# Designs tried in a protein design chat: VH-VL binders against Uncharacterized protein B0228.1. Part 15

Target 1, 207 residues: Uncharacterized protein B0228.1, of Caenorhabditis elegans (q09220)
Amino acid sequence: AVVTPSIENHKMENASVTISKVPISHRPRGFTAGSDSKKLAVQRFKLLISDFLSDAQLSKSIDVAAVGMHKGKSMDDILDDVYTRLRRTLSTKQISELAKAQKGLVEDLDEKSAKLVKARVKRMIVYSFDPAAEQIHKYATRPSMAFALIAETINERFVGSVKDLIRDVLTPKEYDIFRKHYHPHIFKLDNIGNNTEAVRTTTHETF

## First folded at step 21 (VH-VL)

Design y4 (from w4 with heavy chain W57Y)
Fold by ESMFold2, fold request of step 22:
Structure y4 (fold): chain C 207 residues (1-207), chain A 120 residues (1-120), chain B 108 residues (1-108)
Amino acid sequence: as target 1 above (207 residues)
Amino acid sequence: EVQLVQSGAEVKKPGESLRISCKGSGYSFTSYWISWVRQMPGKGLEWMGKIYPSDSYTNYSPSFQGQVTISADKSISTAYLQWSSLKASDTAMYYCARTEYDFFTAYDYWGQGTLVTVSS
Amino acid sequence: SYELTQPPSVSVSPGQTASITCSGDNLGDEYAHWYQQKPGQSPVLVIYQDSERPSGIPERFSGSNSGNTATLTISGTQAMDEADYYCQAWDSSSEHVVFGGGTKLTVL
């Protein structure tokens, strides 16, 4: 019944602006990758989204995602491809921590509600990233050009918008319970703030 | 059936120019990188550089930058390796090989090799 | 320039397990591939993406990659496995293709 055109417009506008307009000099502290776009994407993911995964796990997951985006696969299929490869590399400790988070979510909500919460979170991630995946497919004529576009998409403003959507799609109770069991170790749900100390123009061109 | 067929063996003198070829068939030529690989007598494989035929973008090993030219003609699915002035030290076997995603997939098909002999 | 280091030679008796290493800084962050080359022949892919076998490669070939080292393992080594073996990876900073120096496997 209700259409939210401002959200759809905001997501496309943010993804496009992020890729073409956000200068390197505005990136958060803790980025050390220089001009290596894949290492920058790994560093941004760890800073803004999750440091649950190792550098090796992230680097190879980003490779799988870049291939899928270059081929024009849907974000749903891309996430499935990433998970299929990634799960074979999880340590016993990582598996235990994921199981504990899932058990806590089920105990505090119930099995049906826990499934619905996870489905809605996934839907917001897919909805938010689909435009960037489509742009990468359209403009990354060479396969490795995808890494720069992925790194530029993972920025404070865009990731903050995704986190806001996740909060908005859940009731306050559902959000607090999801946050209790997943944040910050598995998924960072708090924003780290503004682009502190960023004052200069981007020195690296977008693709 | 995927094939990479290289031009035949060459016997040349120092100072002569040479262009050798690698023709791809049985696949979408413009969707794959073509790399050139040198193997000197009794030595290992040395990556020389690669080309993405769709846009003719090239990337060279620092050891070969300025020493050779890599090019492609996508209308006939052919990549080239070229010297403007051969040296005796260019005597080697030269392979071409393809990969779809350089950071992800392997070189699954290789040409048969082109032996280049440069001697007085 | 990023380099991959392999031992120049590995010797095994028939039926034993051969291990060929390939070392590079953070090699586990990239996919490693392995090629077999017999005298007078083009290289042939034997392991790709760390541990996968192409169709037609015997199950006795396996691979792993973690940290700074990838390893090609041949169990039940046979005389026909005698060859040169090369590892290969991709350097994200330069986008260069990198081959190891090669390992001569001898089966005595």
Scores: ipSAE 0.855, ipTM 0.932, lowest interface PAE 0.6, mean pLDDT 87
Fold by ESMFold2 at other seeds, fold request of step 22:
Structure y4 (fold): chain C 207 residues (1-207), chain A 120 residues (1-120), chain B 108 residues (1-108)
Amino acid sequence: as target 1 above (207 residues)
Amino acid sequence: EVQLVQSGAEVKKPGESLRISCKGSGYSFTSYWISWVRQMPGKGLEWMGKIYPSDSYTNYSPSFQGQVTISADKSISTAYLQWSSLKASDTAMYYCARTEYDFFTAYDYWGQGTLVTVSS
Amino acid sequence: SYELTQPPSVSVSPGQTASITCSGDNLGDEYAHWYQQKPGQSPVLVIYQDSERPSGIPERFSGSNSGNTATLTISGTQAMDEADYYCQAWDSSSEHVVFGGGTKLTVL
């Protein structure tokens, strides 16, 4: 059982390298005049993070992340910076919802397993985002360019791959329990975007 | 010690050209935006535009687009505000100020101001 | 274009709490900063990133920003606080820097 998690982690690391080779991530395009690149970047993160965060919380968290990426900080440091600021703004209801999710995870697994599941999810997010952050640092010659590069790099396909890796790094039971307590009100863990996008484009054409 | 030192007061006639300067010292000049801010007598602060000296990118307020030119010479850590043809309505105090991340950090240091008087 | 609206003036007696508002659509989605300007002087930063106080600014200065409104609050207002106060934010659609129109705080 121990060997199995180690093997999955090793294969996961190799798959994370594959994610960073998406052509858009390697050579981000320039800014589109008149588009709101920050709002687009926020929209891209909403593909993973649900309505749990308010628009203001997410918008300001993306500002902190953009600064860190532009400066070339590690993804671990960026997440620490975001959390440090974000935690001061969490409502009593948000704190209670996080506590409820944690309690449910512990009840359905156990304290040690719940901690390891959350650690593996975080590690997958870091590995998935590190190469994208490096590209953003390399190509964002001025601070606000980071938003367009974030939006281009962290697109629906990228987020879908992150969701797939989270499912793959956990056993089916671990994933079902994690999803039960965190999806969809904290994290969006299903890959619904492809069907939603197809429906959206079809209905748009009829207008 | 961070400083922004602006060029001295100017007395000009309508139609004349003018370039005023803002010299930064004590910090990495190319890592900070420089904004120019107008304050007409008895009035509030008006953002005119900004420059990122590292790549010379400029962004202007719509009210000032085509009315002024913002530039920088990073070899001497200096930003400039320039008019090709002054108007009496350009009489004002002009400040420069710096910020590292325009969407995130504040303008923590300001120049002392340059008074421009345009009259016959 | 995006605008920030402040009341033109606020008057308080010494020791009272002064409250200066800054209104703009979805201002709570951006960081707001506040500057104090006394006659004949350059602006001085007094609150940054909604609620942070730079070194040397008294604890009686505080700030908040939510929804459409940022607020600068000065508790125990003193005569030396008499000045013009400006809010400032960033508009993501244009990448413009935006200042409010300013508020003259009078301490009588």
Scores: ipSAE 0.830, ipTM 0.927, lowest interface PAE 0.6, mean pLDDT 86

Design y5 (from w4 with heavy chain T105S)
Fold by ESMFold2, fold request of step 22:
Structure y5 (fold): chain C 207 residues (1-207), chain A 120 residues (1-120), chain B 108 residues (1-108)
Amino acid sequence: as target 1 above (207 residues)
Amino acid sequence: EVQLVQSGAEVKKPGESLRISCKGSGYSFTSYWISWVRQMPGKGLEWMGKIYPSDSWTNYSPSFQGQVTISADKSISTAYLQWSSLKASDTAMYYCARTEYDFFSAYDYWGQGTLVTVSS
Amino acid sequence: SYELTQPPSVSVSPGQTASITCSGDNLGDEYAHWYQQKPGQSPVLVIYQDSERPSGIPERFSGSNSGNTATLTISGTQAMDEADYYCQAWDSSSEHVVFGGGTKLTVL
């Protein structure tokens, strides 16, 4: 008998948004020995992250995250660990693109507002992932099981919810400016026009 | 401080059974994978398989699946490698080694090796 | 299944730079580690996670990993560096540990 976690919508402090907690199984179904759960987890993260990161950068970032989740680190600490390793691998082109995005954000909003916008986006990512990271820690008894649990958690519905939360905690102006400078070349920030849109439409009417 | 101490050298005949051991000390034994590695005379390192002692989950190289058994007794911090019927071709040095995260960390400590000689 | 290929031998003069390669499909997507083994001894970790040195390993040892190839580099090679060297990675499809075939470094 598997204990099913309760599904609950929560409001975040200072925001009128809700998030759905999707229960995860500690016994993933359909996975077999030799299935590539890590490659699936990488593919799931690509629903949120553009082609900005190389496959190698993303693959190794997910390794760092899996270690942190298995150890029970907070999502804040996990993101810090990922960033610390990832920044050492960024190309001059990637650094330039990040600097350009930051400069554009500051020019269109001002320095204080740009910092607050980025802080709110980070807070939504943490809020969205923290409960799942805690469940992954609880149920990933063997280290590599973290990949299967990550892949199960980070489905299209979950990613869509994260994107909706990011949009909802910013004013329309703040969101439009953030999107202008970060989407789609750094982050995928909409649920329309995604490369996986055909998969999400579910409109297959004939055999 | 951290040590992996293996059982002593063995001289056996073909067809005999054998179990060799790897005792870990100075660390949390159940938090680390133990791999067994074969080195035939004059040859390179061959990964045989690994065990996660916390749940006894085992993964074998295809070359060794069904040929050996890997097990662990976490109450005494010991991993085992076992043959039910030795062959002369099993003559080799056998190492155990530990890693915390198989996809991420290296094998930082190795046992001293157990020489197994199988001859008529 | 997934294989890591190393040259069987590399020869270098003392003081010169030795490079030992390790090739595998998309090896740059995984962490690569390197071990030194001298005759009659257990392997010793010399480089981990592509490029990190454990304490006690001289700065002349360095590593890189990109695309399909990881490289162990020994600058200012000394006679004491003469040994067999093995690369090692993890295959996500099988969860297997994979060692390269080994490279004998000779210092002439």
Scores: ipSAE 0.843, ipTM 0.931, lowest interface PAE 0.6, mean pLDDT 86
Fold by ESMFold2, fold request of step 22:
Formats: structure tokens, sequence, C-alpha cells
Structure y5 (fold): chain C 207 residues (1-207), chain A 120 residues (1-120), chain B 108 residues (1-108)
């Protein structure tokens, strides 16, 4: 019953288009990243996925994930372990932002549909990370080797693929509503017309 | 029951070689880091280095790089700390300790310590 | 190289709260652990992963870690708590284990 806003007239920043074309791996590492694989993973997560969490929250979440992956835990269990520890550190502002996003999703869809949308999004995230988790379990004989593999996995191509799967598993209406309430603060999500943003307009001279 | 049992006290002269040991039991030895920690008389804990016995990968504190050798024998669940030529300044208590995930878990079990005395 | 700084000593009266700090750049990005060492003994883990208490450690021991500082807190301090206390963390850039310099807790 709520009219979905049209996305065909969206606008974007020039800097964001440039970042979308150049993989993060070709950029000079920042002051804190050096050759540090865990710091690189934190920086890539913030650039490509979400800047909602602090460096400390992300660093410790990556530690928990690396342990779970090394042990061969399911991705569902790994995400539960991460959330269990992470929720203890959320600020009142972060908690309020999550509550507002959930409330908006429920208001614009309904309680049942909102739950299904979030479950499908989580399922695609789990599905997408299985290969990396399996490689870490199989090949990281030392646990800290997991950080390089995690950082390598969090790249523009992979993250773009996860976002495409999320768009594909939702109806256009569900996706627009989910994006409306979660993007960009909680989860960076592509506009439906994102691919057209790379097209230059050509002007022809006429005299 | 998890145990780390170290070799007995040593009295040595400067210039002599020495290898002390740390035997782990009651757990999967190759799944845990072993760190060596020096404590000089009346001083604090100094991390010397660690080994991951599964692949024998070692990592040393800059203060101890080139001064000692850390090794392990997986077949007998034992880690070693070795000097090729002892100095009087090596007189200290030496501990081994284990941790499963060095970036995440603590050193939950420590050996009883090996006192090394180097004097003329 | 990455360092953890502790005060050399802390003194408290019995029954009062003792706080021992451990400072390092971005220490809150890593898990901090705390060890107690009494004279002639091996170190004993008292707090792990910032704030978790091992089985057998009294409830009066607690911990926190935020920003650049981890803190070990002992409430209702008892004479038996008199010991040296060390913080420990992991440096992600070098993969080194780092101990603080130690704090002598005196209960007087």
Amino acid sequence: as target 1 above (207 residues)
Amino acid sequence: EVQLVQSGAEVKKPGESLRISCKGSGYSFTSYWISWVRQMPGKGLEWMGKIYPSDSWTNYSPSFQGQVTISADKSISTAYLQWSSLKASDTAMYYCARTEYDFFSAYDYWGQGTLVTVSS
Amino acid sequence: SYELTQPPSVSVSPGQTASITCSGDNLGDEYAHWYQQKPGQSPVLVIYQDSERPSGIPERFSGSNSGNTATLTISGTQAMDEADYYCQAWDSSSEHVVFGGGTKLTVL
C-alpha cells in the first residue's frame, strides 16, 4: 500500500564511480594497513560492505570468524558466534539505527515478509562465503593464515557478486524496500540502475 | 589433563651450549602454539618467540632473533629452546606456555619453569 | 615494535577496588588477557579475551578493553590478591605476542 519511489532518477558522486571501476587491491595501502592482512580486511570491509561498525568491532569480528573457519564450523554458526560477541559492543546509536531499519522494513512490507527478506539475504551471504571458509579450513595450517585469505576474498568482484545474488533472490519491490532502510549506513547496496552509471554521455557537434 | 613439563634446572658456564625442553601432554600438541618466555631475576615477563609444531613455523621477538633457536619434535610432543653459546646475562627463569589461537585465546597452561644459571 | 605499558605498582587497602591499566595503541582492536604471578610460581590466567573469567577465578576479578587501554579490576581486594599482574595481547602486523611490563599489586 506504500508507493515505492522511482529509482530511475537517482544521482551519484563522481568519486564513487571511480572507486567502482578500480579494484581495491590496486590502491596503496593506508597508514594502518601496511602489510597487515587483518587491517586490510577491515579496510576492505568498510570500503565495500559497510562502515557501520568501528575498526575495533570489525577486527574482533574477523578474529571470531577466522577461528570458526579454521575449526570448520558452519557459516551459520560462525555468524552466530560473531553476533553474540559483537552485540555486547554496539553503541546506543548503532542499536537505534538497527531498530529503525527493522521497523521501516516491517512497516513497508509486513512482519512475515520482512522476516523472509532478511532470511534470504542471510542465506545468500552464507552461500557466498562457503568457498572461502572451506579453503581456510582446508589450507590454513596456522590459524593466522586465515586473515590473508579473508582479505583476498573481500574484493570488489566478490562483494559485487554477493550483492547481485541478494538482488536476484528478492523481488524488485522487496529489494527497493530493503535497500531504502539499510543502504548505505548499514549495508552498501547497488542501485537497480547501477550498471548504467558507468556509461558516458556523448555529445555530437552540430553547426 | 593438560600438562606442560619442563626439563630441570641447569647450571652452566659461559660459552657452553644448552637445550631445555617443554613436553606437552593431554592435548593435541600440533594444534597449539608454544611460546617461550624469559623472566630475569626480579624482572617481568619477556616473550622470546613461538613455534607452531604442526609446520614448525617460528616467530621471534626482535630482542631474541639470532640469540636462541626454538624447535619442536612432534613425535614426542616436545618443544625446545636452545643456545649455542651461553652468556652470564642468560641467567633467568624460562617458561613455556601454550595457546590455541594466538590472536584470540590466552596462554591457559604454563610449564613449571626451568631455572638456568650461567656463572664462572 | 608494539609495546604495552603498565604502571609499575598499585596499592590498595583490603576491601577496596584495585584497577590495573595496560596501554597500547589501538589495544581495543585486539583481545587482551591478564595473568597473575605470585613469588616462585608460574603465571596463572585470571582474565581472557578482555573480560572473560576462567573457572576457579573469583568473581571479584573483572576486565575491560576499549580504545587504547585494557583494565583489570579487582573488587573487594584481599591479601591473597597481592601479586604481579601482566597484560598480554597480539600484534597483527608482526604476529608477535606482547606482554606488558607488569604491575605489582600491594594490599596494605
Scores: ipSAE 0.843, ipTM 0.927, lowest interface PAE 0.6, mean pLDDT 87
Fold by ESMFold2 at other seeds, look of step 21:
Structure y5 (fold): chain C 207 residues (1-207), chain A 120 residues (1-120), chain B 108 residues (1-108)
Amino acid sequence: as target 1 above (207 residues)
Amino acid sequence: EVQLVQSGAEVKKPGESLRISCKGSGYSFTSYWISWVRQMPGKGLEWMGKIYPSDSWTNYSPSFQGQVTISADKSISTAYLQWSSLKASDTAMYYCARTEYDFFSAYDYWGQGTLVTVSS
Amino acid sequence: SYELTQPPSVSVSPGQTASITCSGDNLGDEYAHWYQQKPGQSPVLVIYQDSERPSGIPERFSGSNSGNTATLTISGTQAMDEADYYCQAWDSSSEHVVFGGGTKLTVL
């Protein structure tokens, strides 16, 4: 039941490079004028990634992430910092829902395989977001500029690429089981409409 | 040993200019926001504005936009609050205070205050 | 024009629990901080990030923040706790710092 992930990790590098090359300098004048970049980041997270957390939980989690990114912490450390604070605020319903999803994953796989699946999903997220966190550290000369960069990073193309990498790093069976227990409430795994196909179509036509 | 030391009390007449200062020591001055806070006699704390000394970016309360200028000289770890033409209604205590991440951390150190009295 | 509303005054007897509220739309989405100010003195941080105590602040000071309301709670109030108390938060839409209007705590 042990999976050998070494070659699959190489595939993941390409998606993160594509998205991480969008510097904040392309959006300085119109993006932040009269806008609420933190609220936008919360809204985009809920739309594209997950509506499991409340607005307050997301808002404060994004604060912790913005601090870590501005300080230049690794994405692994940033996620650990977020989790440490967030877990104290989870409701009994949220805890129960997470436990139910984990139990289902273990029942349909096994304890070791379920742990490996979740570790791979986390690894794809870290791998995809690490370059963006590095750019935020480099370009966010003021702390709150991190919010605009986070909101820009959470877009249909980037999130869709991360979801594609998650699918690629799991076997079809592992993916179907993970999706069964986590999608859509805890983690949204479907792409919106045919945006992924439009991106693939554009890529083919540019060549 | 973190300190914010403000310039001394001022007695001025209406129409005069004034610049007061806030010198930070014992920490990395450019890594912290400096806010200026007005307290009129017997009244509460009013946020006037802030500066990030690393890039001198400022943000003002609407009540104070165009009424004062906030600036900093990071080479001497000093922030300034300046009026071009004082009014009697500017009579107040003025504090500076620092925070590392304005959306996240508190104002953990405050200056001792500068009393500005404007009368004729 | 995001505002934080505090009651102008709160009175308690020595040894009783004082509660000072701070209200603003979706204040629970932001970290709230609390400052104590005694006459002739600069403000002093007493609670940060909703509920954390700085070193040197006694455990009778506590805080909470959810929904539209943050609350500073002082249990076993003492005469030396008599002061003005201010809440403070950040407004994400304007990036402004916002202070509440202040609450005079009187210990009678």
Scores: ipSAE 0.840, ipTM 0.925, lowest interface PAE 0.6, mean pLDDT 87
Fold by ESMFold2 at other seeds, fold request of step 22:
Structure y5 (fold): chain C 207 residues (1-207), chain A 120 residues (1-120), chain B 108 residues (1-108)
Amino acid sequence: as target 1 above (207 residues)
Amino acid sequence: EVQLVQSGAEVKKPGESLRISCKGSGYSFTSYWISWVRQMPGKGLEWMGKIYPSDSWTNYSPSFQGQVTISADKSISTAYLQWSSLKASDTAMYYCARTEYDFFSAYDYWGQGTLVTVSS
Amino acid sequence: SYELTQPPSVSVSPGQTASITCSGDNLGDEYAHWYQQKPGQSPVLVIYQDSERPSGIPERFSGSNSGNTATLTISGTQAMDEADYYCQAWDSSSEHVVFGGGTKLTVL
């Protein structure tokens, strides 16, 4: 069930305030000669979001995302495109680990609740990244300019705000169970070395 | 029907200037990179550089930087490769080819090639 | 600068499987594409995005890319497959297009 909107309603305030960003400036003739914005995006993703995927899987997933953003596709469609290609490259071990996480989620929640939890998590990711995707479509006159904007978007503050939104759209029980089975191996759900940010994430320690 | 049609063969003397062309048709010209590729007699493919016609941004191989000029006229869907002063070593086949996303898609259509012969 | 290395030549008997390699640092992080060129002709795309086959390319052509190596594989090789083959990738640091040196496939 959805408990947070009825009780606290913190989701809408934090989502609106923390994810409004101004795009980074574009340099003439792209980002920088010899710049490696794509490798930076991969490194930031692994540091802040997940190191479950290999560099190759991430690099190619970011390529698919950059194409979709340049074309002006919705973030929902972009994520579907990424997964469609990515799933063909998952190792047997990665598939097994995802299956274990899903099984644990279903066992600790019923099957309907597990499905809803994952849908709400996806919805918050889409909601958070749609504005950045729209800015990339508008400002990346060449497709490869998208990599610099993607790398800038994947920063500690923004990713932390997405993690806060994920926690806000789940009940405390749903979040604890989701975190138990997915964190940290599949998704990094804690903020890096920041007790102030953890306290500010609607746990009410700074209420 | 997607097509890249290059200008005809050229016979030139060293020191002369030359501009060859590559006309795209059947697609949105400004949405695709155009690369120029040299193939010297009996040798492999050498990437020379590329242009994004939408904003005329160019990127050159270090081997060709300062040796040629790549340009485009998007109003007539045409890319150009230009020498200010030809050398005998410029004798080669020159191809143009397109790709939509250079980091992602392949060069799916190639021009027929332009043979440039430079001899004294 | 970033380079892609191919063997200069590969020889196979008709009906056998031919494998043409393309090596570069972290090539598996990028999409690899393969082109066939017969004498006097423009290159023709035969494999794109590591393993995808364009319409009109026979099923005996396949591809893979992992680690530092992409591989073009031709099963049941036919005399008509005799050609030069080039791999191609994109270098994220320079945004340069990179071709391999080419491999002459001989079918005897």
Scores: ipSAE 0.860, ipTM 0.933, lowest interface PAE 0.6, mean pLDDT 87

Design y5 (from w4 with heavy chain T105S)
Fold by ESMFold2 at other seeds, fold request of step 22:
Structure y5 (fold): chain C 207 residues (1-207), chain A 120 residues (1-120), chain B 108 residues (1-108)
Amino acid sequence: as target 1 above (207 residues)
Amino acid sequence: EVQLVQSGAEVKKPGESLRISCKGSGYSFTSYWISWVRQMPGKGLEWMGKIYPSDSWTNYSPSFQGQVTISADKSISTAYLQWSSLKASDTAMYYCARTEYDFFSAYDYWGQGTLVTVSS
Amino acid sequence: SYELTQPPSVSVSPGQTASITCSGDNLGDEYAHWYQQKPGQSPVLVIYQDSERPSGIPERFSGSNSGNTATLTISGTQAMDEADYYCQAWDSSSEHVVFGGGTKLTVL
């Protein structure tokens, strides 16, 4: 169940994303996927977002997402399509881990607050990715071009902005509890690298 | 409703050129890949290449790159397979087939096949 | 280039279960589809996206795909199931369509 928060309490911070035509030679060379845009998307997802799913589960989930984006479906509908197929492939262990995370969230918050936290997190993901999905629909001239565009959308800057938005729309207590039960195995909530170096550099150049 | 209708059987001599066709009807032609598939007598299916008619982008199997030309005329919902100089080894059945999403969908409709016979 | 390997033939008795395998590196990362071809006919889709049946395909046809192997399973095999069967997948590195070599199913 999704709960729509009020506008005055909802903080929508969306990093500007520009979808570009990225030939394989222009992709970041630091990833190990070579010329394979779909493998690059899987690799970036595991690095920046979550390694809870297997390569097979991710690869097929990205296929479902690419189809939805090419067709111009909303991100909310795309996520529903992905989950509908993905849930049939979850192992007993994966199901137990998700149930344990949910139980912990409910115990540490309460049932209503846990439901609102999850709904707000989902809402921020949908809000953040909807413009990228629209751009993929416009620019993926043929269906498989969606993979390169998805891989380029899943980058440190954009994913970091989504993670910051999730932090900003939860109270510190809500965030700490959500993070305790979901991070890092189910969802990665920390940014990659040393944030203190970035802050020190910015402060130094300001003065 | 959905149909892929191929041009008729061909009997040719080595060195002759040939273009065979695959006409789609009953669906949005530009939203589907068209693949060409060769089947030599008594042999299996061999993917030759595909075209996305919306932008005419083509992708060929390495075995057929430079050996054939795949094209489409989206104004008449027709894809083509073309040889500039036929060989006896080109004697085979040729199918066209469609799929909406090559990484995801199956080839749900196939043409009836075009038999090409190349002999002296 | 990416290859899909099938056994050249499989033989079963009527009523028995036939299993036809299709092997390729990390094939479980892709959707696998299966086609039936009878002599003199175009291929017909029998299983798509690993395990889905098109309308009109009998319930005795099922499919699976995990790891390096996709499997077409025909339970209660009938004489009319005698045909060649091909698996097909997509190679993400080349964007090529890949067919297996085919399996001749004989029902004795």
Scores: ipSAE 0.867, ipTM 0.937, lowest interface PAE 0.5, mean pLDDT 88
Fold by ESMFold2, fold request of step 22:
Structure y5 (fold): chain C 207 residues (1-207), chain A 120 residues (1-120), chain B 108 residues (1-108)
Amino acid sequence: as target 1 above (207 residues)
Amino acid sequence: EVQLVQSGAEVKKPGESLRISCKGSGYSFTSYWISWVRQMPGKGLEWMGKIYPSDSWTNYSPSFQGQVTISADKSISTAYLQWSSLKASDTAMYYCARTEYDFFSAYDYWGQGTLVTVSS
Amino acid sequence: SYELTQPPSVSVSPGQTASITCSGDNLGDEYAHWYQQKPGQSPVLVIYQDSERPSGIPERFSGSNSGNTATLTISGTQAMDEADYYCQAWDSSSEHVVFGGGTKLTVL
């Protein structure tokens, strides 16, 4: 896939995230009652990824990502590692839904344009997460600290920025077609009610 | 090449202190958790606690919190399990074992065990 | 506080398939590992990350983990498989390592 460098450069500042220099943060009771950083990290990823993945699939995908980030792997390699394990667990229903989304994208655009749209979305995700992954590698002095750092960096504002960048790297027509076939059953692409959903979900599961 | 070698068997009396060791070799000692596991005679495996030698962070089973001290000296690739005052009920086999990622990896190498006998 | 429950014993005839279960709330959300321990020996890893087999472990050993239950399966069970078997997982709320109570496999 070919990506226009000027578009990527314009979006770099929007993907920036601040990572806490204090390891494993204790949260006030209003946000979490206990110290289950992994459950919080899982809930933060649900802000972007719908209930398409089961809790088990998402929980284990976050484990693979945390290992990769702690080791300092690139986000490209981390995504490849996650998919390699995840694909072996997909149900026939999940495979069918992914195939249906891809087919719809191809029918509404064409084969070449559909591949380019997906490549741009992937590149934006890598671009957005690479700085966070670098910070997690630097600050996670022990492996499980990665979960707290993931939860802190992949907050509601960060996810909202990722959704905005997905919209911005596509033309309006490309975005509307991508959204039509992937939202909301595969990706959550709308920012409406984002902070409310994230707070309710994380509070419900961790507090 | 990877080895965890534990200190030898101990025979002690109630009230005495004891420190047993687990020396790692053939791998990057500070990149792996060390757990201590108790096995009382005829019983199953009981996780006691773990240490990450890189930063000396420890995490204890509730049953053993305050009853033992886990420590490490990364300069000699050695983890320790210590009692300040042994009880007869501490008579057991004690294993050390390593894992790279506690939430992800298994305990792939175990020490040979240290038999601790506490009797009057 | 998180517990893993195993049956205390399982008996099979040689050549038959043995199944040893390990139950815990939402165990399928975590990786499960299995260890074999023979009398007077240290535990030996036989299955890791639900279903992976370390080098040197026979293909008759397999594993699965979904929902609340992980299962170690030994097909074509041999007398040498007679041992105690332990499951193990990680509890995200406490960061504790958790072992099951163990299952004595008897091959008669």
Scores: ipSAE 0.845, ipTM 0.932, lowest interface PAE 0.6, mean pLDDT 86

